# Designs tried in a protein design chat: VH-VL binders against Uncharacterized protein At4g14100. Part 4

Target 1, 181 residues: Uncharacterized protein At4g14100, of Arabidopsis thaliana (Mouse-ear cress) (q67yc9)
Amino acid sequence: DEPVPTPWPHQFHALMFMNYSGDLSMIDLWYDWTNGRNFNIIQEQLGGITYDLEWNNGTSFFYTLDESKSCRSGQLEVGILRPNWLDGAKYLGQQNVSGFLCNVWEKVDFIWYYEDVETKRPVQWIFYTGREAHIMTYEVGAVLEDEKWQAPVYCFNKEKKSLSTKGALSEFKGYKEKAAL

## First folded at step 1 (VH-VL)

Design d10 (framework fv_dusigitumab)
Fold by ESMFold2-Fast, scan of step 1:
Structure d10 (fold): chain C 181 residues (1-181), chain A 124 residues (1-124), chain B 111 residues (1-111)
Amino acid sequence: as target 1 above (181 residues)
Amino acid sequence: QVQLVQSGAEVKKPGASVKVSCKASGYTFTDYYINWVRQATGQGLEWMGWINPNSGGTGYAQKFQGRVTMTRNTSISTAYMELSSLRSEDTAVYYCARKSYYDILTGYYPLDYWGQGTTVTVSS
Amino acid sequence: QSVLTQPPSVSAAPGQKVTISCSGSSSNIGNNYVSWYQQLPGTAPKLLIYDNNKRPSGIPDRFSGSKSGTSATLGITGLQTGDEADYYCGTWDSSLNAYVVFGGGTKLTVL
């Protein structure tokens, strides 16, 4: 009866426009369930580039390649989002968004998810905090080459300083923990 | 040493606007958000909004949307909060405070350093 | 009106212990870490507890925090006259337009 959210393909690339109350960024999302990894490359409108590299065993690195050479690493209790991470979402009906007729679902206290009725591609998702991801491109089966999935050497220093890891995606990591439950 | 130093007290008439400054020192200004919080006499803390000094992006509490504007000047490490169309109920102490984004190593970051406050009195 | 509910006041004698509660919902305390702020008379608030139960450098171990479900608690042991202050809980709200929310504050009087 009710539409069920489409599981994510095992690998894809998406270019996303992120809007957080006027704080704008462009994100390259490389989702790679097959190899147990996920990569977000975040360009802030008037800021630097932040790299968010995550592994399915919970290992995560948030780093910059600029002069600051900032890096935070940690172990999340949950790995990358599973392809069926939208299981259990509540169906809200249909809405027109950016020229697409979308089925809309909600994971309560986390996210609203909008999917094109015709193609089943994601069109946008909106986090409860007001962070909006608008999916500009969606390339099923695209894979980033293995050499690009390497955190810099300074990410492995156990005595690194706890400088702020900023960029749109710091909040998204908290949501990943909720989504994986 | 991290410090946030705010501008001095202001007395304004109803309908005027006020612009409060917050000068940061002792850290990289663009690495932390600046939040603004006000407190009316004898009342609790009320969050107004945030600015990302790196991008200039802002987020405002719904109550203040359309009346508040937050800006910054990175060359002098200073954030600003301007409140327009002042009413008597805007009489309060206005604070700036520093905040980091959510960090997987430490969890959700609090407002860790606060300015000394700026008293704004709106009276006829 | 405050999003998070605290008792308006609490009092105890020097050397005693007190507990201050903070109640919210799943969209704020239930989903997020809680911070506590101390505001001494005539001063700016100061961060006292973050990430539910962690203390910044310089905060004595007499101050502690905890969280259970949609409620948080600040504990103060070995009360001193210098602890007289207003105490506020704070957290992030996951709703679209409310990023930082505070409790109404609790006035602690040391008799």
Scores: ipSAE 0.005, ipTM 0.488, lowest interface PAE 10.6, mean pLDDT 82

Design d12 (framework fv_dusigitumab)
Fold by ESMFold2-Fast, scan of step 1:
Structure d12 (fold): chain C 181 residues (1-181), chain A 122 residues (1-122), chain B 111 residues (1-111)
Amino acid sequence: as target 1 above (181 residues)
Amino acid sequence: QVQLVQSGAEVKKPGASVKVSCKASGYTFTSYDINWVRQATGQGLEWMGWMSPNSGNTGYAQKFQGRVTMTRNTSISTAYMELSSLRSEDTAVYYCARGHLYGDYPDAFDIWGQGTTVTVSS
Amino acid sequence: QSVLTQPPSVSAAPGQKVTISCSGSSSNIGRNYVSWYQQLPGTAPKLLIYDNNKRPSGIPDRFSGSKSGTSATLGITGLQTGDEADYYCGTWDSSLSAKVVFGGGTKLTVL
């Protein structure tokens, strides 16, 4: 009779505040299971914007749109998180976080997930590394327009180095590899 | 070509400071963090810390906290590592290395500087 | 002393295969990606493997990596004399003040 975590909706938008050892960023997360894609638009504190575009076939692009026109591509061993990715999580009880009473779960010694008891929305998750994602807004069914999911032309230059999608939310890549076993 | 080019060898007295530079070229300097790793003669690799060229944020190994400062000048794509209160045990080759992705503690360093030998002797 | 344990040396003949082990704990290799570096005498280290088993551009496929539990392995097939070098594994340990940790290094001799 323990609570089970709510599967993610097939599409949503979340604005997240990310904290890792005092290194702060704001992230626009566009999750789109229906179209097999996931997008993190990452604004570092007092820094530039980086774009982390992922496809369910494992293809990922990590790029900037500033004067540098940087892009790196990579092939992940697994695709984007499935909606029920928290299946099998261990229930840890309740905690109050940011004014919400939350049910808390832990999965594979990798991530701690906090969900509002009343609304079932995610409130925060914390990776094994100590990186904390605090969910500021949560818009079920929101979809980013199709033209925004296109990597820049310079991402397809044969000279670009393969990337493993490390950086903000790189812990999701580690979780995906762990979950594949 | 992507490369990191470091300043030349230094000989210092105990108690002095040394400032090593690391000039990046061939990529967007602000898109990758710079890590500093040292190696004493015949010894292994020792991580000292990282610096984000975009934000200026740093993280240092506790062993070096209070003695090390990692900075950058984005207008010339150059990172710096200054180590103060030098001791004979600080004699080593100092490397700068590009983190695979900016803004994290990467365990992979894909581009390395050629190294700067720092000798501390009286 | 190194946080990650590697054998101090390994040797094999040209054309043979060698494996180099890297042993850690649940706080480092057990939950984090492993990278491998080659250091030729008098040179800076060179990245061979990242994210457990990925090769950068320009690294031949005779170099491979794997990870199981709290241990990682670097495999080198078709050994060449130019492979004589020191090899280091590396990973991350958030429980330590030195967040990036390296193995003690393995000297490969091609006999």
Scores: ipSAE 0.005, ipTM 0.505, lowest interface PAE 13.5, mean pLDDT 83

Design d13 (framework fv_dusigitumab)
Fold by ESMFold2-Fast, scan of step 1:
Structure d13 (fold): chain C 181 residues (1-181), chain A 123 residues (1-123), chain B 111 residues (1-111)
Amino acid sequence: as target 1 above (181 residues)
Amino acid sequence: QVQLVQSGAEVKKPGASVKVSCKASGYTFSSYDINWVRQATGQGLEWMGWMNPNSGNTGYAQKFQGRVTMTRNTSISTAYMELSSLRSEDTAVYYCARVTRYFDWLSYGMDVWGQGTTVTVSS
Amino acid sequence: QSVLTQPPSVSAAPGQKVTISCSGSSSNIENNYVSWYQQLPGTAPKLLIYDNNKRPSGIPDRFSGSKSGTSATLGITGLQTGDEADYYCGTWDSSLSAYVVFGGGTKLTVL
């Protein structure tokens, strides 16, 4: 009789405020399961925008458009989160958050997830690492236009640093695999 | 409560192998990579490689390729680093360290370290 | 010798400010995140700064990090005798078969 978390819609847009140990960011999340892609556009508190573009085949780009022209690219063994990624989450009960009464779940060693009892929209999620995302807007069915999903040309330069599944991305793979179960 | 505890000091002869253990507690062992770093007396830090406890995948520094093997036993939350064909130049303190990573971004900070294992190679 | 260049030593008086530099190239510092480690004699290294400028929980705000081009800097204000240690920068190098590289270390003496 315990509540089960609501599967994510196949496409949505969310504006989030991220708090990580006092570092504040605004994140523009475009989730697009239908086209196998996910985009986080991250504005740091004191300027500087980072683009986190992911494809369901595992291709990922982390880049900036400023003077640094920075880009990291990689191939993850796991793609974007599935709509039902919260399957198997442990129910923790109810809690009031930002004026909403929420059902709360935990994917152990990954995330705590807070969902509004009335509307079933996400209200916040907190990563085990200490990142706290507060979901300000939630627009089901919203899709970012196709031309915006293009990594810049300097991401395809052979000398750019690749993100490796053989190193620092193993935790992302592990977390996404646990979330997908 | 998060900690890494390493095996005790070893004394080996040239040509032998040494296997150092690193037991994790207070966190989910399979969720963080284990890195191995060594330091000769009075010298700086030298990275040897990493091991993913979930998959068993490894990556080794070029200098140690062919001589080092990194493994784990998930049932006892323990990582291992074995170095073969020991030379006197391998005399060092060997550390295991956990790498912090974030869901949406790469952060390569070694936030939890073992106490170190002294390996002495002498004839 | 290490891939990243640090001054071998730096010194300042208690209460003063000191900076420690770490110089590299585009294949390491310029395009990758930098971490800093403090090592007291006889102990394992301790993470002081990660992702160029972030402090782990428990690290006082006297310690700060920054990065510009191919160089990174560790800043320490309000120096205390307990800050006397070896300091190492670390990052990865995309041009090497080795994944992680460290600086040669800087010995901080509080005089």
Scores: ipSAE 0.012, ipTM 0.512, lowest interface PAE 9.1, mean pLDDT 82

Design f01 (framework fv_fasinumab)
Fold by ESMFold2-Fast, scan of step 1:
Structure f01 (fold): chain C 181 residues (1-181), chain A 121 residues (1-121), chain B 107 residues (1-107)
Amino acid sequence: as target 1 above (181 residues)
Amino acid sequence: QVQLVQSGAEVKKPGASVKVSCKVSGYTLTELSIHWVRQAPGKGLEWMGGFDPEDGETIYAQKFQGRVTMTEDTSTDTAYMELTSLRSEDTAVYYCATGYSSGWYRHFDYWGQGTLVTVSS
Amino acid sequence: DIQMTQSPSSLSASAGDRVTITCRASQGIRNDLGWYQQKPGKAPKRLIYAASSLQSGVPSRFSGSGSGTEFTLTISSLQPEDLASYYCLQHNSYPWTFGQGTKVEIK
């Protein structure tokens, strides 16, 4: 019968290669459902590092640690992806991708998800926006130390946030579109 | 499934205010990013403003800054756009539309049916 | 503000023709561009998102291409029901801006 997508483990670490319309980056993804948090550490091929820290209560921070001390924050009504976030996905059949035989599913208007038939690990996912995340490593049960899940102090400093202009908001919006999950 | 239903046509005098509503059904308003777009008769589409979920704030186009206010009533799943100090050039069909749902990564494109606002002197 | 310029402003073509509409951004917007169809008296409908991705339910004769500053919407075989105005929209930065529109008429 038709295969169902494998729920994500409660915690994992993945190193991903991201291709977004020719913009290349490496993303260090720490998924931590157990503690209600998700972290994308994004290294542009040409550029600095951006940190995307999200909490299950909807609190999100998008920041840099360079001299600009940039930080954007928001409150989403929905938290991080649940382990079973692919429930209800449409099965599209099998495809060979990057040396893996994959089962492929689609969440309409959101994402195509490719899972290795043999190991059940994610191989890649492609957002409808055209962002392609290629899963290079997949370490089930890996957890980032608690102290690393802290947004910098300037994320909470009203004066630093108020230095941002509409131009800075525009740049942040464009960059957020490149983040994986 | 998701529907945006707008309030009916309005006729206003110059200097008056108008408040257009946009009722969301089939989804929770808080999961959607509502934007407002207008179109003058025989003209193109013009973005007025909308909610940015990453910053948690509403952004207005500079042309409307100080005259437009966009609000939401989550208890009734209704979004509002109020435009003050109306001029004849504000005569247009006003649309509400969705951008993103459940955060920035979901792409929904649902539009209200439009509300004609006529400003006559 | 980012200016979006469409070409042509209007065109008239026969059923079965290949129609191309271009959209130019005054600065780089990556692939943060959508194409919208508006039929007379109706609200707009998105055809293409992320510059080249076909919206679910939209006929395959519609396609989008481009990135950065140059974008194209192509209708590979024009049909009578395609009579409409077409708009590009950049959502790379605020304020979001539409192109001025292209009116497509069928002979």
Scores: ipSAE 0.000, ipTM 0.531, lowest interface PAE 10.8, mean pLDDT 82

Design f02 (framework fv_fasinumab)
Fold by ESMFold2-Fast, scan of step 1:
Structure f02 (fold): chain C 181 residues (1-181), chain A 120 residues (1-120), chain B 107 residues (1-107)
Amino acid sequence: as target 1 above (181 residues)
Amino acid sequence: QVQLVQSGAEVKKPGASVKVSCKVSGYTLTKLSIHWVRQAPGKGLEWMGGFDPEHGETIYAQKFQGRVTMTEDTSTDTAYMELTSLRSEDTAVYYCATLRYSYGYYFDYWGQGTLVTVSS
Amino acid sequence: DIQMTQSPSSLSASAGDRVTITCRASQGIRNYLGWYQQKPGKAPKRLIYAASSLQSGVPSRFSGSGSGTEFTLTISSLQPEDLASYYCLQYNSYPRTFGQGTKVEIK
């Protein structure tokens, strides 16, 4: 009788405000399960733009387009989050958050997930690490053009290595790695 | 005004059992994960067990497995910890606690503690 | 089981001093670590969660840092009311395990 979390649509765009211990950023999240890919475009409060491009086969790139032309690339043992990744979450009841009445669920030791009762859109999620993602916009069915899902050429000049779990959404990477074990 | 209120001190003989209660007030028990922690006189904190909402089960520390039972009565918002086959080494203050709050880390509640003395 | 080791086991310092307590995990726990304060005769109180996040209502002189296996709790300017035992707790996996504690006294 308890509500179940709404599975993520196969494709969506979300603009997120991220707060981690006072470090603020804005993230453009392009989730694309249909094509097996996920893209986070991260604008730090006072810094440059960082790109986190992930493929369902485990190929991942974390890069910048500034003068440094930095890129970390790797082959992760895990793919992107599946649409029903919240399956098995514990229902915690309702809570008012930022003007929305939300149903709240918990994936224990990982995340609290808040969903608007009226529209079923995500409102926020908070990782057990303290990182908070506040969902500003949510556009179901939005797809970033295929040409945009290409890492820069300098990402392919390096051998693939293990990627750090540190980053704006490192918790999702850690969760998937732990769940795969 | 969330508060965890525990039952009073108890004195038991070796081999007896003790059942400590922890009543949740100002909030709903089902939205909290209750854990039990003990502290022997002059010693540190020792985790005994608690509810794991991911698996819907209670996890006990190996040291207490087989002689501890943790239960909850949602109709009275009361959690219980029963320890059997008591030994003098079980003399301790027993706490119920929300070691993490299910809606976030913002609330950390502990009961006042229950002294259990085991002596001949 | 993950073992948590604290250092030092006890310390004495003067009001206004900077105090640092360390906690070491026997295996990686990411940042799933909390710090607790226990005053004489009282139940413990959480100061820090997620290794570095300050619990609401806790004075800003308390701070936490670290990740993986090495963590620190710092009190930037020790006050008389900080006389207490301090414990780290890992919540990365079951069973949950506490450090053995650090007793802080004011000279």
Scores: ipSAE 0.005, ipTM 0.464, lowest interface PAE 13.4, mean pLDDT 83

Design f03 (framework fv_fasinumab)
Fold by ESMFold2-Fast, scan of step 1:
Structure f03 (fold): chain C 181 residues (1-181), chain A 121 residues (1-121), chain B 107 residues (1-107)
Amino acid sequence: as target 1 above (181 residues)
Amino acid sequence: QVQLVQSGAEVKKPGASVKVSCKVSGGTFSSYAIHWVRQAPGKGLEWMGGIIPIFGTAIYAQKFQGRVTMTEDTSTDTAYMELTSLRSEDTAVYYCARDKGYSSSYYFDYWGQGTLVTVSS
Amino acid sequence: DIQMTQSPSSLSASAGDRVTITCRASQGIRNDLGWYQQKPGKAPKRLIYAASTLQSGVPSRFSGSGSGTEFTLTISSLQPEDLASYYCLQHNTYPYTFGQGTKVEIK
């Protein structure tokens, strides 16, 4: 029978390298299903640092802490990815990626997910858009301090229904909204 | 640098099948994908599908699902598009174009010359 | 599926005129849009990719702009050799979809 993808732990930290058509960035991904929140700290190669803070109730903030003090906030129908979000993925076989032997799955032509056969850690995922996430570190059970999950005060003075295009999992929220559920 | 050369025109009867080829020269064939686009006489461009580069797996537009098969032969650097159960409305020029789903700079930057497929009786 | 709507469907202009063609997506597609020129009897040729990046070798009179759902192709000074049909293509999501095309004729 074919392998099934491993459910995500309820909390983890991943440092990841993102590549979209030559636009490179580094992301600190803090996944926290237990507290219903997800955080991307995004360092662009040719840009500044941006913060993508998402809540399971659909509240989302995309902001900067520099002099621009920009913030986009929105409300999506769906919240953060559940741990078993890969349920129903189609198994595509094995590939050797970055020195890891990986099982590979495809979820409805949307994302291709690579998982280390031995440790079951994610190694990379690639969205249908061509955005690639390469997972450099993977710390199961790591939790970011509560103080860090606080959006700046200027986020509450603005209301915009804009989607983040730069977070590690932003394609999922964007896809569901664009696909007209 | 890259050149795509397609097979010649075909005339088919309704219900028949057609297989169009696209030979690629220049660059490494496996580093990019070939997609297929058609154009009915006097009409616009319509995307049919293509190959997902890292898996060699084809994806198809829903309209053609079940009737189209896209393959490649890396030994001859040739991509193929086979369309079955032909109808008169399948009369079109069929183009191959270079794509790579994981690099936006490759999205249809080079095209074949086109293959006219006429379906009539 | 994402629908791409071009306007106008056709236009006639004189040499030296500034010409604009608009492409509208039914959903946000970021900058995942290309513009293609098809001269009579020939295969399409890419002019613009990533909504605003000019393809190498394409004359500077061509430019693209826009993001999200509204995109524009501009020809700053129309030349006789620009007689062609122009198509936008979104590659944000599968299936890829083209606009219906805009036929540009010279008076």
Scores: ipSAE 0.000, ipTM 0.459, lowest interface PAE 15.0, mean pLDDT 82

Design f04 (framework fv_fasinumab)
Fold by ESMFold2-Fast, scan of step 1:
Structure f04 (fold): chain C 181 residues (1-181), chain A 122 residues (1-122), chain B 107 residues (1-107)
Amino acid sequence: as target 1 above (181 residues)
Amino acid sequence: QVQLVQSGAEVKKPGASVKVSCKVSGGTFSNYAIHWVRQAPGKGLEWMGGIIPIFGTAIYAQKFQGRVTMTEDTSTDTAYMELTSLRSEDTAVYYCARGRYYDSSGYPLDYWGQGTLVTVSS
Amino acid sequence: DIQMTQSPSSLSASAGDRVTITCRASQGISNYLGWYQQKPGKAPKRLIYAASSLQSGVPSRFSGSGSGTEFTLTISSLQPEDLASYYCQQYNSYPLTFGQGTKVEIK
């Protein structure tokens, strides 16, 4: 019978390289379904570090810790991906990728997902826009300390610059295009 | 209850651009992709592309790549499709439709807008 | 791209008749197929998803079957309100593709 994608562990840490039309970044991804949260720490090859902190209730923060001390916060309508989010994905067969023999699946609206046949670890996933997330390390059960899931104080400062609603939402989309998920 | 409501009919000259809107109500906007499908008079349905609001990701059919842009405004739960360099053969009814991506791959195009007639004439 | 071919292109039948429309995919699409009804001057409405699952609110006289490359939409007892064009659509892979449509007319 055809293989079925392996559900994600409830918690994991992955160090990833992103390639989006030649723009390279490194992402430190902390997936934490148990506590309803997800964290992308994004370091651009030719840029700074952006923090994408999201909760399953849709509360999201996109911020920097450099001199700009920028922060955008908002309510996204969707939470984090469920561990079994690949249920119903269409099997595409096997491919060799980065030294791994992978089973490959496609979710029609979203993603091509590559899983190592032997270990069942994710190897990469590719969004239909060509954004590629390559999983370098994969640590099942790893959890980031609670104190590090804190948006900076300036995310809550009422004196910060106010932009139009459309401007703020455009920034949210920009952050998600840089994120691993 | 889910409803997709599109903007009204447009008449354009060749070479112009048109931007059609699709407002989603009664459901979760961000959990679904919004697809665009057109139908020329007396012809069948043609998929143009779709956008996944939560990711800002747009996927275009090769035929329209370079001429079409799909965007969304999450503050108003509205998706947009802009088609540039219009020709007479772009005269069609343009539909938006909703498709699932997060929870199941088995449920594309479950609800459709009423359609927007775009007429291109000189 | 996956090509979807419907047969017949048109048909005329009487109220109460059993009507079948066939859809063929140029390659295997498992059960990732939907059927849509489009009444004159209206937007399409999904009737069937996953090849055989009936959309909520759609009359039980509509049914779908098939898997892989051959699919059938059946209307067990045609009603006057069923005058419409019917389209199959694969969602196995991008680009999404539709059949050319079958026009159902009632005598």
Scores: ipSAE 0.006, ipTM 0.482, lowest interface PAE 11.8, mean pLDDT 82

Design f05 (framework fv_fasinumab)
Fold by ESMFold2-Fast, scan of step 1:
Structure f05 (fold): chain C 181 residues (1-181), chain A 123 residues (1-123), chain B 107 residues (1-107)
Amino acid sequence: as target 1 above (181 residues)
Amino acid sequence: QVQLVQSGAEVKKPGASVKVSCKVSGYTLTELSIHWVRQAPGKGLEWMGGFDPEYGKTIYAQKFQGRVTMTEDTSTDTAYMELTSLRSEDTAVYYCATDRSGSYYHYYGMDVWGQGTLVTVSS
Amino acid sequence: DIQMTQSPSSLSASAGDRVTITCRASQGIRNDLGWYQQKPGKAPKRLIYAASSLQSGVPSRFSGSGSGTEFTLTISSLQPEDLASYYCLQDYNYPRTFGQGTKVEIK
């Protein structure tokens, strides 16, 4: 009779406040399972904007639009998270968080997930590394315009730059690979 | 923002051991990959080793294998580098450093450094 | 181990000069290269990451370029405060390896 996490809607937009031991950023997350893509637009408190564009076929681009024209591209062996990626999560009970009464689950070795009991919206999630995402807005069915999902031309060089597995990218890759098993 | 603060200068005799500390603030130690780099007087930078969280192990440069041990105390957020069987050529400034810059997409090299610890080995 | 070779080993230039330092890897390292500045008596500071990305807070006169095995650091208009040693670092494979350094002197 334990609650089961709500599957993610096939499309949504979330504005997230990210706190990692005092390093702050705001992230526009555009999740689009229907079209096999997701997009994180990351504004660092003391930095520029980083664009994280990922496709379900494993193609991923991490780029900036500054004058350096930085882009890392790569092919991951796993695609974007499935809507039901929280299936099998361990229920931990209820907590009051940020004004919401939440059901809390744990995907062991990866993440704690907090969901509002009343609306079923995500309230926050905390990676095992201590990186905390606080979900400020949650807009079910919102879709970013198709033209916005285009990596810059400098991402398509003959000598490809590889993606790193460090940090959050490493966490996502490791989890996706483990979930595929 | 992460900061690394190292222990003070040490003077040691040949054959002794030295243990340099690196206190983490602004982050927890478990969230970081701490590496150690040394620099002999008038010489360049030399990577000694560091913790790789993806493999869950500490990797040492061949030159120091068998003499160096890098450990962490999570209760005090302090990393340590212990070098044994000291020789005069081990006289150097020892740095701790991490490749975290406050963004999970900035994972290249070492972007935050301690102030350095001078270790002098002389008879 | 990946060997990193810098050239020149030292240089002397005047304020306002364009300075270029080259770093060569013994094998392909993609863009997993950083550039570090070390001023006399101080800890190193990262100037460039991912071969070409400027570290926040670093003056725009510094730039990096290259991929694979050949990389350059350029200072477009040398300033007196740029008196320092400069090091490249590969983070492609363990052990991480630095170039031998380039000492920049201002006359």
Scores: ipSAE 0.000, ipTM 0.452, lowest interface PAE 14.3, mean pLDDT 81

